# Ledger of designs, part 15: VHH binders against Uncharacterized protein DDB_G0275255

Target 1, 266 residues: Uncharacterized protein DDB_G0275255, of Dictyostelium discoideum (Social amoeba) (q8t2u0)
Amino acid sequence: SSILKANFYYKVDWENVQCFVPPCPKYTIQKLNTNEKSQKILDFIFPNGLNKTTLLGDESKTLIVLGTTQPSSKFPNNATDFLVTRVYKSLPLGNKQTSTDKYYMFGDNGTRCKTSPCPNIVAALLNVHSQEIINTISQPYEKNVGFLDSVWLSSKNIRSDDFGLIGQGTIKNGVISISNSFIYLPDPPIKCPELPLLKCVEGNSMTYSRDENRCLVSPRCTKFGVCTLSIPLCNKGYRLVSFPSTELNGCPKFFCDPEFVNKTHK
Short names: E, the ipSAE of ESMFold2; O, the ipSAE of OpenDDE; V2, 0.75 times the mean of E and O plus 0.25 times the DockQ between their complexes.

## First folded at step 8 (VHH; framework vhh_7aqx_2)

Design m6 (from a3 with R27S Y102W S105L D107T; at its last look DockQ between E and O 0.57; V2 from the best seeds 0.00; counts 0 for: pae E 8.3 > 2, unsure alone 58.7 < 65)
Fold by OpenDDE, look of step 8:
Structure m6 (fold): chain B 266 residues (1-266), chain A 124 residues (1-124)
Amino acid sequence: as target 1 above (266 residues)
Amino acid sequence: QVQLQESGGGLVQAGGSLRLSCTTSGSTFSSYAFSWFRQAPGEEREFVGAISRSGGYTDYADSVKGRFTISRDNAKNTFYLQMNSLKTEDTAVYYCAADLVWYGLWTESRYDYWGQGTQVTVSS
């Protein structure tokens, strides 16, 4: 009987305009996968754990938000705020995006196959009650972003929780070609567990593995070997991270993590 | 495809509590968001509440907010509606629904799978 809350996905835009007479909304939102007119937004109300200052401004242009509009708390009659429930940030790729690509989230449709290709993925079109069955997610990040943690990224594609990524792309013949991926924030959504401090014998040091959440796990004492140090350079928008790797016999393993994700280790 | 089955309905006095369960078939329970609807005699089906895939987000109709709570147990392939402080106007057939959509309005059209419903009667 009452009006239901309307939570939709929006692309955020920002204009750095001078404010002469408040209210001065500087943001706009565009509902994804629709031709609806953009709406002016005065302010965003973010959930706990997200820093508003780091997400807005110029950075807002890389955001997708899930939420609803409401009258502004400051200017209830003249401005609109956006109540954010989820935030997604674009993973830098460096390529131009096409305006025709639609926005999807992905899930497991329960199909199990003995042979490939297996149509076990549902691509849900955001904001529109439509979905398509696909068998493959083709993304360009692994090829174009050096030292990107592919395990981390791949683990976000098909999720059974609320932390899946948004894929912008086009579907053809059961394959979605991704042009842009948006990562759920904060990342990781749950803090990495604390690790025990191992007392290693002399000559040995603590080494780790990294899981799909970029958390260090499985600490071990490893004897140091000879390491060849070639320190990689990360693409723009990525930061270099490293840890002493069990796999590399104590030598550092390098990754380029997006700058906007939380640090999980040194 | 998912089959839904409601249980836990019955007769309860006003002010009382009742817990409904919706059990799903299949192995993809965690992929779905779930909602409760209800339909009183002569009335249209109305949204009661919803829960996200992870359970981290819930939404309720104004008429039940503060009284009803939705939860889910992925290990049991079951999601629940805890109804407290029941009123006579809560009398209805309650339906559970499932969908893979995690956006938009909680409208009936978004749901692909529905239970058969369970009767809840609240007496004065």
Scores: ipSAE 0.020, ipTM 0.408, lowest interface PAE 5.6, mean pLDDT 88
Fold by ESMFold2, look of step 8:
Structure m6 (fold): chain B 266 residues (1-266), chain A 124 residues (1-124)
Amino acid sequence: as target 1 above (266 residues)
Amino acid sequence: QVQLQESGGGLVQAGGSLRLSCTTSGSTFSSYAFSWFRQAPGEEREFVGAISRSGGYTDYADSVKGRFTISRDNAKNTFYLQMNSLKTEDTAVYYCAADLVWYGLWTESRYDYWGQGTQVTVSS
């Protein structure tokens, strides 16, 4: 057919309810940026490669899903399932949302400026045909999360591919103040390339940089450095990772990556 | 915001090929996902195919799968429809459309910007 079911972006919610007779839907979805009433969902059908058990239950409150509804596979006359096309999950330690927050994706509008502010960003409302031009995306995570990979997060704001983040926030005076960012899963969406094998002469060690996809790149042999013994602790929801860093003369560079993204290096 | 211009239409014999182009004269091409639609006289506009911002996702109407190929060249700001093995039923005005946010499905109401159309006529 030339007409298919429409996909929309929904915020997922979950509640623990008493249920005597199946079906017992414990999830609801609310279409983003609309006043439509929430709809009960019995089960979600995720794309291959995503772990249902880590996404469902109480953790489902952190999700935005793109997709459509269908009759339940188990109770087709009495319940509704959701066929998921894409999943996004919120970073821990955002700011508290406000009543003026809306959900956006961002793009580059082609404007180039010699000076700031530059109104070069399109902020597109999800689910509705509306957009506005802004000059700044203000993220809360650099301040709220110690050892955040800010290059990685910044790379997700405005993408030329389809794997950019969804920003929940309020626009004022050309600036969006993000309360929460929702990261496309899986992250990274494409596996990191393999690195060439190098052997270092005595007194040197193999060191790396990390790119915007959290992949180790630019292997080099670097003279041994004197390293501090301090190892940071990550906030709840984040996992400590490290690698021998070129810029730190082989000493470990640390990041706190979200626990829900894939590991990209040992 | 963005202006779209189709080109490459014309008359072609059944079994032949054409390549349509869609260029922008407004905003940055790389910010948009694109689709082709077509409309025969007296019929509703129908989806032909779509391509994501990156080109990593494409989708096609069943009636054109295997015969039509969509591609984009962000360096040239151009979106293409390669039509092979054309049939008389492919005769229509072909429109390109652009959307900043890819919704994962196609329908006419999802696209913010449209071209003026280019005529393709397939003779028997």
Scores: ipSAE 0.013, ipTM 0.437, lowest interface PAE 8.3, mean pLDDT 84
ESMFold2 (binder alone), look of step 8: mean pLDDT 77; pTM 0.786

## First folded at step 10 (VHH; framework vhh_7aqx_2)

Design n1 (from a3 with F34M L100F S105T; at its last look DockQ between E and O 0.67; V2 from the best seeds 0.00; counts 0 for: pae O 5.4 > 2, unsure alone 63.8 < 65)
Fold by OpenDDE, look of step 10:
Structure n1 (fold): chain B 266 residues (1-266), chain A 124 residues (1-124)
Amino acid sequence: as target 1 above (266 residues)
Amino acid sequence: QVQLQESGGGLVQAGGSLRLSCTTSGRTFSSYAMSWFRQAPGEEREFVGAISRSGGYTDYADSVKGRFTISRDNAKNTFYLQMNSLKTEDTAVYYCAADFVYYGTWDESRYDYWGQGTQVTVSS
């Protein structure tokens, strides 16, 4: 059979890895939504475009990886490497996980309703053949993170990216309460388009909107108004970004983006 | 809810090319990862290749790598398998399958929707 070796989703941990006989693994992986025993991993093989040091230098248990195990190239008889296909990074300032939390990906099932609630979301359980229909994804980050780009986060759930978000949470009465969300990296997966420089008349300045990928779009010449002087502070793990906003009459629009996502504008 | 229909199969000489299509019904084509499978007579169904929802990710069985290419057109609700440098061993019924979640298990039981299959015969 020419069937490929199966890829699964795993949570990565590198805390308290004990080894007495070299080569010593540095990491453990736990298959999501299963009770399988954790596996010891010597090393991760990342695809091009991802920095291993940056990803694995963060706090333990903040990464989910899609991939497969293979014998180590250096120690094929004694150690196991993990071939990574995809990486997901946890958004800071999620809620504490509950004992009933599972890991899901979400999709649009095509249902359209005139009234709410509308059961138009498929929650697919990772690594197992199980799905549930839900009507609402409840994220904790809007509450926990000041100046979060909710449009960006919402777009990650279902519509914009190929499986761009993993949600850890519990489903009850058609609502999934998410404790933590993991974002597919790199983000955005495609670079933002270049924007033209507009030549605005005197008294006007170039302003923008921001799309679901955190890209600046729709440049316009806008008459500059009076702006407030206050600059917000971002929570830990987030960086402040701003741009002249069309909707704010040329005043800066502020967002707190996760530090681990790529910058999309100055 | 979703119906898959394969087309483009037929008889081709070894070394030739063939392009299969899988057309889906409905409005949710972009929500599905898509895969091709094939089954030769007397053999088990085997994975050929897969493509992510946006088309940004593809994976292939070793036996077809470099020869087969999978693509999709979400505007046309169509999934494609371009088969080049065909071999007699490629003779099989080819199936398309759809799933919401893509993680490369290639277990046929994971897929929610299957086509009826299209016969590909490669002659020597």
Scores: ipSAE 0.018, ipTM 0.464, lowest interface PAE 5.4, mean pLDDT 87
Fold by ESMFold2, look of step 10:
Structure n1 (fold): chain B 266 residues (1-266), chain A 124 residues (1-124)
Amino acid sequence: as target 1 above (266 residues)
Amino acid sequence: QVQLQESGGGLVQAGGSLRLSCTTSGRTFSSYAMSWFRQAPGEEREFVGAISRSGGYTDYADSVKGRFTISRDNAKNTFYLQMNSLKTEDTAVYYCAADFVYYGTWDESRYDYWGQGTQVTVSS
């Protein structure tokens, strides 16, 4: 007060350089969808509940941050800090970005169609006053990542809450071809409900399904079957998870979840 | 296009309370982050506060923080401003505004949709 600062979305970059005289800013931010030059940042002030170790240094190159700059608490006349209000992290194994890529959030414009393609998606450019109607969000991760939870990822494209993804990509003919998707952190943003500790009669075991938030739901006792012992391997940046699945008669269903999201079950 | 309509303005004694509402005719209400702005005669339009799509995140101007509360009911397509402990300097036309992207921003140029405004007058 009495002058308020505006927030913008920025892509973060990092260089590990030796510095002999403080302040030694090692980060830069660049305002998305603009030609503004990068700004040096000494430190990021993250909201609580995030592990700074996994977000800083070389890993910060995977981040988009929403927030504003402020004078450094340590070097207020010579350095700049960034006050983070929201953080997003890219999924590993996207496609190489192109020079025509821009950064979007997506919304539902309310149109409903009996057939595809349906122009029911708003693609809103971040930081600039512009939006475009599209019919399709094309993600690279179904092809690039084995055992990805496609229901979870699809649920992040367009949401009625604040936890939708940022898509980096190029729009042609009503289709955005995503190079990289940035997931709001933490994920899930709301902790999964606890499951009951139920006992099943002899010969049965507790089985589940997994919802779009990666939470185990619909517990039931199922006569357990004979299971294949084949356990998949996940691509770099993804971790293997499993649960006894109702669909598979109690046999494990496997997913490869991003390493940077929270575990939701065993 | 979606249209915004404010209601609930009027004359209130200092120290009193008022609740403003903003409704939309669009089926996409839950896709919008929402903000309140106000403008007194002869003054610049001033940011009052903003709320995210789900209502989980809010920002307020310092001048209203602790006195005003922003909320939304997506089932009723309604966005609210509860004004308590009103002061004569709160006298203004109040506008609701909408944007697909939540910025928590004080820059009115980022908002795609605006209501017509509702007058709030606080007498001493």
Scores: ipSAE 0.132, ipTM 0.585, lowest interface PAE 5.2, mean pLDDT 85
ESMFold2 (binder alone), look of step 10: mean pLDDT 78; pTM 0.803

Design n2 (from n1 with A33Y; at its last look DockQ between E and O 0.73; V2 from the best seeds 0.00; counts 0 for: pae E 4.9 > 2)
Fold by OpenDDE, look of step 10:
Structure n2 (fold): chain B 266 residues (1-266), chain A 124 residues (1-124)
Amino acid sequence: as target 1 above (266 residues)
Amino acid sequence: QVQLQESGGGLVQAGGSLRLSCTTSGRTFSSYYMSWFRQAPGEEREFVGAISRSGGYTDYADSVKGRFTISRDNAKNTFYLQMNSLKTEDTAVYYCAADFVYYGTWDESRYDYWGQGTQVTVSS
């Protein structure tokens, strides 16, 4: 039986924490989709594989955590720690939050349509028992972020597995307008598979495709074509990645991946 | 929106085996975490086990670990509870439940949909 305290989804903040009597908490958490008062947290206990310093170091209000509070091991009578089960990090260059924004996870409701719009998506409110059927998820990042891997982002919207995203936004007329998306970490949750080395004939070079997990796949020997010489620049918070692309006849394909996700290739 | 129906309950002797099934209505079965709960007479409802959407993750109560196994068939919209080495204390009404959102704990209050339950009686 589950004797454990129930987990909830919280947004993390480490700004403007006031304390008069030590030990002083460094963080506050706000339960998503509720009007509950924020709670002061002394420390976060992260699962294996996640670096606390990296996650809590840069920008406040960019993390959503799943977990529960518990008395601090060091100060059980004076302080509260947060036991983290899952972590989500916001993608840079989202839109400004609106007053009507709520936090959702998404899933397939099994509906299939021949024509649009198709109400085939379930938007479930986190921490509350409420769901709404929608037909479209509108993300801001394709517009805001140059060379974004839209296939990668789209694949995270609705997954059969648990490694998707949390969407912050407002639903209107069957469309959720997302201000910010939070990505499950680590990403990818599983390492990319190793690829065979192909021995290509003269004049050909090895090229790849990239899948929805940002892994290189389907190595091929491709005749090298003429390539452009320009190298793009990524927006703040994103890093440039490239690979010899099959679809570009051996020319480099460029993407701007979020800095906080793991590199999947050189 | 989602209806759950348990089946497979009945009377069994201690040491015996029983397999329960829970079938869901609709086409959204693969979107739900599925769990088994049970309630013995005069006792509170307790968690038995759970399985993730893909079936890649399972969790069990300590009292049933090693004896019970949960599986699912998303193509059939059905998940199962294989109960082996049954004990008299396993006697209860068994419920299946579905949860759309993962919370990392198996609190019954998180589940959106419940079956009506199926009686399992283990005799000495």
Scores: ipSAE 0.614, ipTM 0.818, lowest interface PAE 0.7, mean pLDDT 90
Fold by ESMFold2, look of step 10:
Structure n2 (fold): chain B 266 residues (1-266), chain A 124 residues (1-124)
Amino acid sequence: as target 1 above (266 residues)
Amino acid sequence: QVQLQESGGGLVQAGGSLRLSCTTSGRTFSSYYMSWFRQAPGEEREFVGAISRSGGYTDYADSVKGRFTISRDNAKNTFYLQMNSLKTEDTAVYYCAADFVYYGTWDESRYDYWGQGTQVTVSS
């Protein structure tokens, strides 16, 4: 790869504006954490491996994109395209943003404490090259979303790899209160490992656990128990998933996963 | 704040090899995106190569691809530049740089934390 232009993080907006003469840009981008004016964008060029249908039009209002602008491929003198390096999409059912909210990424600062609170988290402002030390990330989604996979979401706050979330929120007294979290796409960023072939003796069925990447792991044969026939419903923007759970003696464990993430099991 | 210190510079014959190290005074090394830059006399700083926090992603300037290798050892808080097949045009002061945020470009302006530099001189 080569360095073409500096990349920044932008919030995407979209308007379905009447247009009779091309080019007809319907998107705008605004550089996060700044007062810079919005810029019109004709097309986004996304990395491979994304379902672009769920990212365009009105759905683009939920996006943060990392990347840079370039002349339009179709109208190079009259329009601007955006070359996307990374895409993040907000979870449904966050809290309403406040005027003090800013956009952060988080890291482990290496501090270890015997007692709470422990100021072991770096909250780094996007685009502005500023950071501060905090002790707590407070997410709204456990309260707002039924059957959320809280292990999965918690794992996105501070990851050992490059695929952590962007948090929109306000820091007060060492705690960030997140209003909206933006998930790196695709999720999971790395394909789930193949499961081994295992055949159970009669009367047993295959059961699993689910790891922090929503991958099925630890397959084993379990004697089938008596299960409740109740099936939960998910909030709008979330889809119901289930798997035979070792923890539940072979009965289904349910989660409501965001509709925009990849399926990791049937 | 993080403080970075380069080491391993020196004089080497063309065609030779040299390995530079960058260490941090803090315990936050695994949280940083790390890069090497270099500056020859009378020139602007030039990107050499970069590595992600986990080590899963690397990139290199065209002028050094195939000759230089970047690696990191997060257990030792150390970031490396292995330079092979050195040329006289590689003569420069080499700097390590760090930031928490990935920008997808290796622009000098994205890095707030810099080492003091180590001299590499390649004789013919």
Scores: ipSAE 0.171, ipTM 0.582, lowest interface PAE 4.9, mean pLDDT 85
ESMFold2 (binder alone), look of step 10: mean pLDDT 78; pTM 0.800

Design n3 (from n1 with D99K T105D; at its last look DockQ between E and O 0.50; V2 from the best seeds 0.00; counts 0 for: pae E 8.7 > 2, unsure alone 64.5 < 65)
Fold by ESMFold2, look of step 10:
Structure n3 (fold): chain B 266 residues (1-266), chain A 124 residues (1-124)
Amino acid sequence: as target 1 above (266 residues)
Amino acid sequence: QVQLQESGGGLVQAGGSLRLSCTTSGRTFSSYAMSWFRQAPGEEREFVGAISRSGGYTDYADSVKGRFTISRDNAKNTFYLQMNSLKTEDTAVYYCAAKFVYYGDWDESRYDYWGQGTQVTVSS
């Protein structure tokens, strides 16, 4: 018989407890949307392209991992490792979770409407075979985070690829109220394309737009205008980025991007 | 609403190859993770392999790893199973199935849409 090893989504927790004698598992995982007991994990085996050092320790408390357990490579008879297929990390400054929150992925069910609300979204519970149709995903981050790239975040709600977010929230009356969103890593999942170098005539400067993957696109020589000198500050957990914006006549457009995503421009 | 249709089945000699196709008339093919299942006469239906919505993640039953390859073309609403080095044990009706969100759980009860099946017969 061939037996397939199932992958499930788990929330990671961590406690830095002083330990003298190995093995000393300091992580636990709990299967999302279930009442299963947490399980101790010694080590995580991440896919290529992720920096294990920057995702573990205290930062692991913000993670959801997809994968499965296996005997520890170091202590196979008395410790457990986790083989990671995918990792997701929560955005800072969500809302406090409620006892009714569950973890979902979202998709487009193909319905198209002339009027709102349109019940065109499938909200699928992770790990559990249960889905429902909703019309609205309500994110907390535009209210909570100054200078958030709303186009980027909105693009993560429902995608035609595998890189959509996991939403923790409660569904009522066809609306999910998200408390926390978990972003697939790495972000962007594919590095931004290189841009050609252009030379602009005097009075013009090279300007850009930023696409839904936070990549600079549409390079253009634009007559630059007078810019204000105010530079915003970002909330904790976010870093300030800027670029010369076509929309702003060459003046810097600012975003506060999560510190944990890859930089896509200087 | 999604309707799935398999094609490409037939009779093939052991060691040979076949390519199965699964097409849909639905407009939302790219929203589904897709899987192949098979059922031999008198046996339980078994998982063969799965592919994520974009094609970026695949998984296979141990009995077919290295011999079978799953792919998809979302522009043509088509999902494929390339079967190489076929064995008599591969004789079965092959079904394509769709579920809306990709997981690593391949229990057949989690699939929302199923095709009608296509017969593959491998002779010695």
Scores: ipSAE 0.011, ipTM 0.453, lowest interface PAE 8.7, mean pLDDT 85
Fold by OpenDDE, look of step 10:
Structure n3 (fold): chain B 266 residues (1-266), chain A 124 residues (1-124)
Amino acid sequence: as target 1 above (266 residues)
Amino acid sequence: QVQLQESGGGLVQAGGSLRLSCTTSGRTFSSYAMSWFRQAPGEEREFVGAISRSGGYTDYADSVKGRFTISRDNAKNTFYLQMNSLKTEDTAVYYCAAKFVYYGDWDESRYDYWGQGTQVTVSS
C-alpha cells in the first residue's frame, strides 16, 4: 500500500517574489496556523477540473490550498512544486483579518438543544490536532454583501459534503467571529439536477425555489403577479442572478453570487 | 468522544467473502470521514480504503481495488467493508478509523479515533 505524503493547508501568495538565480519561484506558501517560514514554490500542479490560470490570476492571498510539496519535475535539485489536492477561494468583502485569527473547519458535534445558545458546533484548527466547541459562527458577509444567498453560505459551514468551507477568525465566548471564509472549488461540487419543463395554463408561469447548492428546484406553475421594476446591483466580485420565484408569486428573486463559483442556472 | 467498534471478522477460505462493520457511538458519525486499515503480523499498518462524510467519495489501496467495497450508513452510524475474493495476503487485524479534518492523505497520524480491531484470517 502506498504511503502518501502528508498534506497540509497553505495560504498562497505571489506578491513581491524576488529571485536572482533561475529557476525563479512565482509563489510563496504559508502553512496555516503555524509559525513556519514561508516556502517558495516554482509551480502548482492542480487536479483535473480546476483552471490554474483562472485561480492564480486572481488577487494574491485569496487562495488556500491543500497539498504537499515535491521536487520540481523540471528542476528537482533547486526548485519545489506544490501538488494541490484541494483549493479554496476567499469570498470577496470579508473583514480585515485580526492578529488572533486562525483557520478552522466546522462540523456538527451532535449536541441538540431546545434553547440557545447551543454548543453544537465543533471548530477544528487546521494543520493541528486541536478542536473547540462553539455555539455560533458569525459571518461578515450578511452585512457586507447585498442580496447574498445566506442559505448557501450557511450550508457551507456544516454540510454532508466534505469540508466545503474554511473559516478564518477568532473564537471568543463560544462564538467564532469570521473575518474571511474560503469556499471549496469547484462549487457546487455536483452539477444541479435537470428540471422538467412544465406546461402551465394561461396566466400562469413556471417558477422555482433555490436550494442550498444554489440549484433551482421544485418547479411549479404559479399565477404571475405584479412585480417591482427595480433590478439590484451586486457588490464588486459578485454577479447578479435571478429566477422566477414561487415565493414571490412569479416575480424574479435576485441573488448576488460570487463570480468565482459556477453558475447553476440562467 | 467517539468510540469505534469493529465486528464481522473471522476465519474464511481463500476466494470467500466477509463483511466488516464499524459502529460508532454518539451522534456525530456524519461529521467524520472513515477509513479502514489493516496490520498483518510483522508488518506495518497499511491503508485499505476510505469513504467521505457523505459517502459520495471512496478511495482504495491498489491491493484491494475491485475486491473490496466501502460504504456507510449514517442513519445507523455504521461503516462497512465488504471484502470479496479474499486472499491469504488479506490476513490481518482490520481497524476502522475516523477523522474530522480532511487532509487529502491517508496518513494514520491524521485520524482522530481508532477501533480496537477485528481479526480476519484467510486460509488457503
Scores: ipSAE 0.032, ipTM 0.485, lowest interface PAE 4.7, mean pLDDT 88
ESMFold2 (binder alone), look of step 10: mean pLDDT 80; pTM 0.818

